VHH binders against q9y6x5. Designs and how they scored, part 123

Target 1, 379 residues: q9y6x5
Amino acid sequence: LPPKLLLVSFDGFRADYLKNYEFPHLQNFIKEGVLVEHVKNVFITKTFPNHYSIVTGLYEESHGIVANSMYDAVTKKHFSDSNDKDPFWWNEAVPIWVTNQLQENRSSAAAMWPGTDVPIHDTISSYFMNYNSSVSFEERLNNITMWLNNSNPPVTFATLYWEEPDASGHKYGPEDKENMSRVLKKIDDLIGDLVQRLKMLGLWENLNVIITSDHGMTQCSQDRLINLDSCIDHSYYTLIDLSPVAAILPKINRTEVYNKLKNCSPHMNVYLKEDIPNRFYYQHNDRIQPIILVADEGWTIVLNESSQKLGDHGYDNSLPSMHPFLAAHGPAFHKGYKHSTINIVDIYPMMCHILGLKPHPNNGTFGHTKCLLVDQWCI
Below, E stands for the ipSAE of ESMFold2; O stands for the ipSAE of OpenDDE; V2 stands for 0.75 times the mean of E and O plus 0.25 times the DockQ between their complexes.

## First folded at step 5 (VHH)

Design w4 (framework vhh_5j56_2; at its last look DockQ between E and O 0.29; V2 from the best seeds 0.00; counts 0 for: pae E 8.1 > 2, unsure alone 63.7 < 65)
Fold by OpenDDE, look of step 5:
Structure w4 (fold): chain B 379 residues (1-379), chain A 127 residues (1-127)
Amino acid sequence: as target 1 above (379 residues)
Amino acid sequence: QVQLVESGGGLVQPGGSLRLSCVASGFTFDTRDYYAIGWFRQAPGKEREGLSSISGSSGGYTSYSDSVKGRFTISRDNAKNTVYLQMNSLKPEDTAVYYCAAGEYTRGSSYFTYDYWGQGTQVTVSS
């Protein structure tokens, strides 16, 4: 049988949730498979960029999805969560489902993974759902499993996306034990449903399943706000993205804007584009604006409004609070193996290996995941 | 287009009760999961203050500010597409214009950014 892989993302699942809450179903999944405790994601630590990094193996500067909100000065186009279907934004990279889809006797399926409802390089998944937050996990799961089981050509790669615990993390903050306990229990139950469904359909033993996330969540507070209006007049710039990484498009001289912002807060770093730290791999793309502001962990950049969020993400990708986890099960993976850390871009070459696909040039390192795989030597 | 209409405001004596209603149109509670409805108020010369919120069916959670906890109760009627704010033990300090707001979470968005607002209803607590 050709190898099959299901990639599942629970948005905003912070890695240390596994240590602080109970996950009977997920723990069972891990026990019979592998766990990577921390996945270092890409900067900025946002949904669209990181999900695209998972499936391309590229840093944000390379695949071109550099934020959830983007602006291209040449075409004057905008990208946002409500405006994400223009191939223009996605075509700077080739995601794995496209690569897979173009192979003979293979097809791809997707349930609301970012970019999957857009024709990329004139190719769209044979089976996909248009994004709709109102669609239940059950319906998404039912579609995915149906496609995995009954498609011709066979679906060999599938993606499944779910919005929790990110949504709740924003509302309650990750430190709200009472509310987050309920939320995370539901997530665990969904994982239970996933496993049960796969078993019922006879897919469990032969299907490789990866459960991961794009980023974590940090606690915010109304006591930790950075008001830009206190530092610069809004007429001097256009705001492309706000918090915790603000993208600034100056309307006046860039240096003047920079000088007004550079000392705005001791809890915010201000970078000219050319001075963005190399470790972020967030410089070499025209979609990155001339000035970026990076708030410290737990600080929120605001205008003349108070934040309604008690949790947020998008901060420095070296922060543990920003890191997700990765668990996997299937014939390609060991059983009962735990690994400390990988980079999120490392997932792509691993998936390509599992599926027998030739990977496009990427920033991942296959060697980082070898110990997870039964067909590889682990030192 | 989503529209919110508040009602139920008025004049009440200290210690009295009012029930505010927020009717949503262009937005159906039964068919949407990731939304929040919130109640806010703004008193003269003061900033707008969040009071309470209720989430969609996936969570169904409620929240209250300290200023109204134990006195105010938020609830939802899906059949009527209406959110209510039961206000008990009202105080003169509760005098304000009360607003209903709605927000939706989507992939890659910030949850509970209230994008839709009602016109408000006046609540006056006075002897």
Scores: ipSAE 0.243, ipTM 0.631, lowest interface PAE 1.6, mean pLDDT 93
Fold by ESMFold2, look of step 5:
Structure w4 (fold): chain B 379 residues (1-379), chain A 127 residues (1-127)
Amino acid sequence: as target 1 above (379 residues)
Amino acid sequence: QVQLVESGGGLVQPGGSLRLSCVASGFTFDTRDYYAIGWFRQAPGKEREGLSSISGSSGGYTSYSDSVKGRFTISRDNAKNTVYLQMNSLKPEDTAVYYCAAGEYTRGSSYFTYDYWGQGTQVTVSS
């Protein structure tokens, strides 16, 4: 009987929410399983790139989803939140659900994880929901559990994605304790519902479940704006992505655009592509534009306008505010074990191990996660 | 080109009921998962207030502000491309111009925004 794995993401769940808010259901899940207190994600700390890094084990420059908004100069194609279904964007890597369902007598299911409604390498998740943010968590969970329980060939890998606390984090900011307490309590109730549903269907004891996230959230303010229009005219460049990492495609001499921007604000770093710090692993892909602007934590890049965001993410991946957590429960995992940190790219080789899959070449290190697993010697 | 037209406003006594309609053109609800319709109101001297929303191709997701929860019900008729707001137990405080608006849900966006607005319909609750 092959092992089964459910991968769950609550978007924008900052690691320190676990210490600063009450989560009775999540804490019970953790008590019976494992916790990784901080997951160091990939730069840029945005939704599409980090979800794809989890399921490929690759840095953004290697899997090709380098931002939520992209432009490919060779094909002249654009990628955005509303234009994300062209396989072209996703085909630079092979996500775990594709590898899984190509095995004999296995299938994969998905409830809205980024990319699961796209035919990547001519292969789409065996069972999936088209993305629709208006579908309730209950309906997503009901579909996933139905597929885990009733499919032939059996579903051995499933994903479930939820938009909170990211949406509320942007709206209120992570420092709004009243509103974030209410939001996070609702999320904890959803985790309770998930566990209850799995128990009632007889899945709980033999299903491995990972609950994680893609990034955190930092507080923003109208007092921390960087106005690009005050430094450079729009006619000199095409804006591919804006904040907090702006992607700039020069329309005039690249050095001239760089020189106009480099002293624009002391709260922003301006990089020519070749000068992007090596620690970001964010250089070797044509979709990374010739100039990027990286705002300091809590600063917002704007085009001569106010910002409606009170929270944001996408900043330097060394910032603790950008880090999510990982919790897991199931027969593959220890009970009551806590681990300090892993890299988000380490999740992929761990999942491949649990499922008995041969991982594709990747940037993760299996050794970083082996202490979470009952079948591994932890040195 | 999306266009929204409200109707069904008028004068009603406290405790009464009205049903507002919002007819959409330029898209069809059951073919687009990422559009949502919301109801808003604006009383004189006040900011616009969000009341309720409905979205999804099946119309399965609804939300309500605390000020109207339990009294107002949003619903949708996909065949008529129309969203309704059933307003019960009306109070003088509900007097306002009521707007429907349409917007797009996208994964990875910081906010859902309502980009298309109707002209509004007046609701007056008084003896």
Scores: ipSAE 0.014, ipTM 0.338, lowest interface PAE 8.1, mean pLDDT 89
ESMFold2 (binder alone), look of step 5: mean pLDDT 79; pTM 0.811

Design w5 (framework vhh_5j56_2; at its last look DockQ between E and O 0.08; V2 from the best seeds 0.00; counts 0 for: pae E 11.6 > 2, unsure alone 63.6 < 65, placed apart)
Fold by ESMFold2, look of step 5:
Structure w5 (fold): chain B 379 residues (1-379), chain A 127 residues (1-127)
Amino acid sequence: as target 1 above (379 residues)
Amino acid sequence: QVQLVESGGGLVQPGGSLRLSCVASGFTFSGSDYYAIGWFRQAPGKEREGLSSISGSSGGWTSYSDSVKGRFTISRDNAKNTVYLQMNSLKPEDTAVYYCAAGEYIRGSSYFTYDYWGQGTQVTVSS
């Protein structure tokens, strides 16, 4: 009876994979539901920031997860394996599962979505799995479906996270058709398994399901490296995050560090924090370092002769290669509708609407997603 | 030229301890979590197994596989550009060639790339 929503992320699923590879199961899912062909994500186009933006509707500067690697100058804390579960990092926003399970007669479940194993505002997901990449998709799905079927109070909001195709995209690069075809076929099979499991358990007709991703992937090359050590002595700064958006904490005068870096490469933009373009919405948080370096698409910032990744993400969020897709099916959604573009922050107010939740202040626009929903006029 | 050199292997009795060292040259840690050194082992006829890793930053992270957690401790000395593996409570099944490797760690990715490998050091736990 109460509306239910399952939010699924396949990490690093670039939007144009849908055109360039075969997805019989995902295409059937889309045919019976809705598709948003491009989701414009938030800058920087990294995993933790964009997953938190989906569930908060906020830009990174507003929710405080500004990168996968962070430093807070006031507390001297680092965001790391031992510190990624410290609520300090997550408490600048209220994610939807917290709002959901604070409602009367509701709970939330999570299979490894970033932040769901953290007690954010003293509230951890009602049912959750501690992050462990060795846990199979089948086990994650089994736990989620068990919780959706058997919990009191009922689970009305659930999340499921899977690491592919991001991991393989880094390893092979998105242009490796042979390897990425194999990887993406496995992903499509998992989507088929998900749908079949929901049908077998009697959940399919009454559960709203969103399948989306946090970002895409661009091709990298050994020929497109930016070596920071050739431009500046590493002793002049602390490197908080490296590539493709480097976060630079000066150890000497900030202007001196900036001047050493500004002409380092024509394939890298160097910004003082105050000069970061307004369209990034990436300035007003203490965790954003005084200098950032933004590599051009497909360029990699390196220190020594480091490993060469064949694919990467984190680049300018205007780049189509950084954009994921969104597909959805369920009683809240139209059947057979395609939409060109939304912003990733728009997903949050749409989810709040589906669940009947009052959204917290956010950067999303409900009107951008109204054409996906059966209870809204698309004019 | 990047080089990793393991040392500290040898013969030890069951229940004993060894400390392995991995000295890096041509490669230096940054102050970030972006670079890591890991320890691996390979027993005869077995696949190489990941054991532990440590980030390059002073406030960074460490990780351990279930097979060694509680018995092995990874640490580093950035001034010596050296990473250590303290191995306690050694068992005959810990007999293997132990390798260190260095590479880029991308936080928020489940894929980990180690591009530089040492030649290995033999550890033998007798009986």
Scores: ipSAE 0.000, ipTM 0.288, lowest interface PAE 11.6, mean pLDDT 88
Fold by OpenDDE, look of step 5:
Structure w5 (fold): chain B 379 residues (1-379), chain A 127 residues (1-127)
Amino acid sequence: as target 1 above (379 residues)
Amino acid sequence: QVQLVESGGGLVQPGGSLRLSCVASGFTFSGSDYYAIGWFRQAPGKEREGLSSISGSSGGWTSYSDSVKGRFTISRDNAKNTVYLQMNSLKPEDTAVYYCAAGEYIRGSSYFTYDYWGQGTQVTVSS
């Protein structure tokens, strides 16, 4: 039987939550599998970009999902979480579920993973759920596990997405121990449900399961605001994305806009597109706007006064607060092994290896994950 | 770029009425299913308080805090991209700076975060 892989994402699960909160079910999962303590995600550290990086192995400049909000100046198209169904945005890369499904006697399934309800390269998962935030984890899990168990051709790759603890992180802030304890307890319980469901169906021993996330969460404050209106008139630019990385489309001379913004705050770096640091791999795409503003950790770019968000993400991908974790269990993985760090783009070649797929060109390094795998040599 | 401009504040006697307006620009509120506009107020020495919200969705919702329920009414004019707060039976305790804010739905939850704020308008209720 071909290997099977379930990729699960809990949005906004900050890596150090594992150190600061209790996760009985997840720890048991880890105990019987592997843990990568920190996953360096891609810049910008947002939901759509990073989820697509996980399944393509590409930096954002390469796969073309460069933010949760995008604008294409040529076609005048907009992308957002409420407008994400146009294949135009996704077709600059081939996600793994497409690759998998195009193989003989294989199919893919998806429960609300970003991009899975869109035909990409004229291919959509054989089984998928249209995104609906009101659908419970249980229902998503039931569908995914049913498809994994009963489909023909067999589902060999499946994705499962859940919106927490991201939403709560935004609401409460990651440093709210009382509220976040409750939220994270629920997440752990969901992991328990996942494991139990898999065991009940007899899938647990043979299914490879990866539990990961796209980004972390940093504490924000009303005392750490950067008001753009104090620096530049709104008539001089169009705001494509706001915080913590603002995408600026000048309506006047770019240099003039840049000069008005470059000293706006000591807690914000302003880059012309060509001057964006190479380490971000966030330059070579037309969807990246001419000027980007990058707020320091914990600072919020605002128009006028304040944001009600107590937590946010999207910051420099080198910040530990932005990093998620990766845990995995199954026949492909060791038991009781912990690894310090990988890059989020490294997940793709690993998944391809597990599934026996030829990977598309990608930015991942298979060597970084070899120690997680039982069939690979690791010293 | 989203801009919010409040108007309609002023001085009124107890029991009086005011109608606040919030003009939104930079987006079409009625066409934005994931947006909401809310009214807030902040009195000196007190925390900012949410009063009322209205969604931009076709099946839209409204909400009111207990402190203003029955006295305040939120409404919208799609043609003008404006949200109103009709304030009746005003009390001295209603004295505050009133703000409108535009927020977006946090995907996967029922929580809205307000990212765009007006400058506020002063409402003073005094005899």
Scores: ipSAE 0.034, ipTM 0.310, lowest interface PAE 6.3, mean pLDDT 92
ESMFold2 (binder alone), look of step 5: mean pLDDT 79; pTM 0.811

Design w6 (framework vhh_5j56_2; at its last look DockQ between E and O 0.10; V2 from the best seeds 0.00; counts 0 for: pae E 8.2 > 2, unsure alone 64.9 < 65, placed apart)
Fold by OpenDDE, look of step 5:
Structure w6 (fold): chain B 379 residues (1-379), chain A 127 residues (1-127)
Amino acid sequence: as target 1 above (379 residues)
Amino acid sequence: QVQLVESGGGLVQPGGSLRLSCVASGFTFSGSDYYAIGWFRQAPGKEREGLSSISGSSGGFTSYSDSVKGRFTISRDNAKNTVYLQMNSLKPEDTAVYYCAAGEYIRGSSYFTYDYWGQGTQVTVSS
């Protein structure tokens, strides 16, 4: 039988949640598989960019999903979570489900993974759910597992997306032990449901399953605010994205805007596009605005008053609080192996290997994941 | 770029009425269903209190805190991109700075947070 892979994302699952909270189902999953304790995600550490990096192996500057909110100055198009259906935004890369879908006797399935309900390069998964936040995990899981089990041609790659614990992390903050314990308990129960469903259908032993996330969550506070209005007038710029990485489109001379912002706060770095640190791999795309502001960890960029968020993400991708984890189980993976860290872009070449797909050019390093795989040599 | 500007505050006697306005710029009320506008107030030495909200979705779902229910009414004018708070039967305890806030729904959930705030308008209820 051809290899099958299910990629599951729990949005905003901070890596160290595994250390600070209890996950009996996930721990059992890990015990029978592998764990990467920290996954260094891509800058900016937001949902759409990182999910697309997982499935393309590309940095944001390369795949073109550079934020949850984007603006293209040439076409004057906007991208947002409520406006993400235009293939224009996605076509700068080829995600793995498209690659898989185009293979003979294979099909892809998707349950609300970012970009999966959009035809990319004129290709869409044979099976997919339009994004709808009201659809339960159970329904998503049922559809995915049904497709994995009964489709012709067979579904060999599937994605499953769930919005928690991100939403709750924003609401409660990651340091709220009481509320986050409840939330994370639910997540663990969902993982239990996933495993149980797979076992019930006889898929568990033969299906490769990756459980991961796109980013973590840092604690925010009303005491850590950066008010842009104190530094620059609204008439001087258009705000394309706000916090913790603000994308600034100047309405006046860029240098003037930069000069007004460069000393706005000691807890915010201001970059001209050409001066963005190379380590971010966040420069070589026209969708990146002329000026970006990067708040320090836990600081919130605001207009006038503060955000109500108690947690946020999008910060420097070197921060541990921004890092998700990766766990995996299945024939391709070892049992009882733990790895310290990989880059999020490394997931793509690994998945391609598992599925026997030729990867598109990407920024991942297959060597970083070799120790996770039973068919690879690990020193 | 999102900006909120409140107006309509002032001094009023107990039992009086005020109508606050919040003009939004940077987005249009008719252009998206994934937003909410809310009114808040903060009195000196007290925590900020949510009073009322109206969503972009479902024709404008409204909510009220118990403290203002029956006395305050939130409404919007899409053509003017303005949200109003009609405040009737005002009491001295209603004295505070009143804020308008705008938020967007987080993808994948019905949760939203207020990210944009006005400068606030002072409301004083005194005999």
Scores: ipSAE 0.041, ipTM 0.366, lowest interface PAE 3.6, mean pLDDT 93
Fold by ESMFold2, look of step 5:
Structure w6 (fold): chain B 379 residues (1-379), chain A 127 residues (1-127)
Amino acid sequence: as target 1 above (379 residues)
Amino acid sequence: QVQLVESGGGLVQPGGSLRLSCVASGFTFSGSDYYAIGWFRQAPGKEREGLSSISGSSGGFTSYSDSVKGRFTISRDNAKNTVYLQMNSLKPEDTAVYYCAAGEYIRGSSYFTYDYWGQGTQVTVSS
């Protein structure tokens, strides 16, 4: 029988939540499988870019989803969370579900993963749900398990996306122990439901399951604001994205805009595109704007207004607060193994290996994940 | 169509207390974990400021801005479809029009988007 893989994301699940909160169901899942304690994600540490990096193995500059808000000057197209369905934005890469369903006797299924309701290279996931945040986790799980059990050709790759703990992390902040403990307990109960459903349907023993996330969350404060209006007038630039990585399209000479911003705050780095640090791998795409502003951890860039933000992400990907975790269980994975770290782009070639797919050119390193897999030598 | 109606504002002495109410119609608080009610205020000539929010079908998820944490308490009565803001230890700086708002989470957003707003209720803390 062909190998099967379910990829699950709980958005905004910071790696150290695992040690700072109780997760009886997730810990049982880990005990029977593998854990990667920290996954180093890609810059910028935002939702759409990192979810696409997981399924393409590419840095943001290479796959073209470089932020949650983007602008293309030639076509005058805008991308946002409410305007994300134009294939134009997604077509710079081939995600794993497309490669999978092009194989003989295989199909793919998706419940809400970013991009799965878009026809990428004129190809959409074989079974999918249109994005709708009001659809319960149970309904998403019901559809995924139905497709895994009942499809012809069989579903061999499936994805499932859930908005928590990201939504609550933004609203309350990761340091709000009372609210976050309730949120995270609810998520652990959902993981328990997932495992129990897979067992009841006879899927558990022969299905590989990855539970991961795209980024973490850091605490914000009204006392940590960077007010752009105090440094530069709106008439000098077009704002493409604001915080914590602002994307600035100059309306006047770029050097003049840079000079107005460079001393705006000691808690913000201002980069001309060519000066963006090489370690970010965030330079070589036309969707990356000529000037970016990168706030320090926990700082919020605002336009002369107070911030409602209590938690955020998007910061430097070297920050531990931005790192998610990865757990996995199934016939491809060892039992009871812990690994310290991988790069988020490494997940793609590992998934391709598990599914017997030839990976497209990518930035991941299969060797980084070998110790997780039963069929590989660890060195 | 969602409507929110604030009440309970008025004049109070420094150090005093007020309890604001927000009654919702066309929307039930227990309908989804992704809906939230927030309290905001705006003083003359200042930007609108977020104060507190409450969400979850049971109303168990609350948050507070640093400016009001420890002084203000948000609560919810699902049977009455009403959210409250208990404001204690009031200061002249708390003088503002207070608004309640309702919204839902949008994937990829850093905040809940608050799409429905009440008319506001005046709170005045005399100096």
Scores: ipSAE 0.013, ipTM 0.364, lowest interface PAE 8.2, mean pLDDT 89
ESMFold2 (binder alone), look of step 5: mean pLDDT 79; pTM 0.809

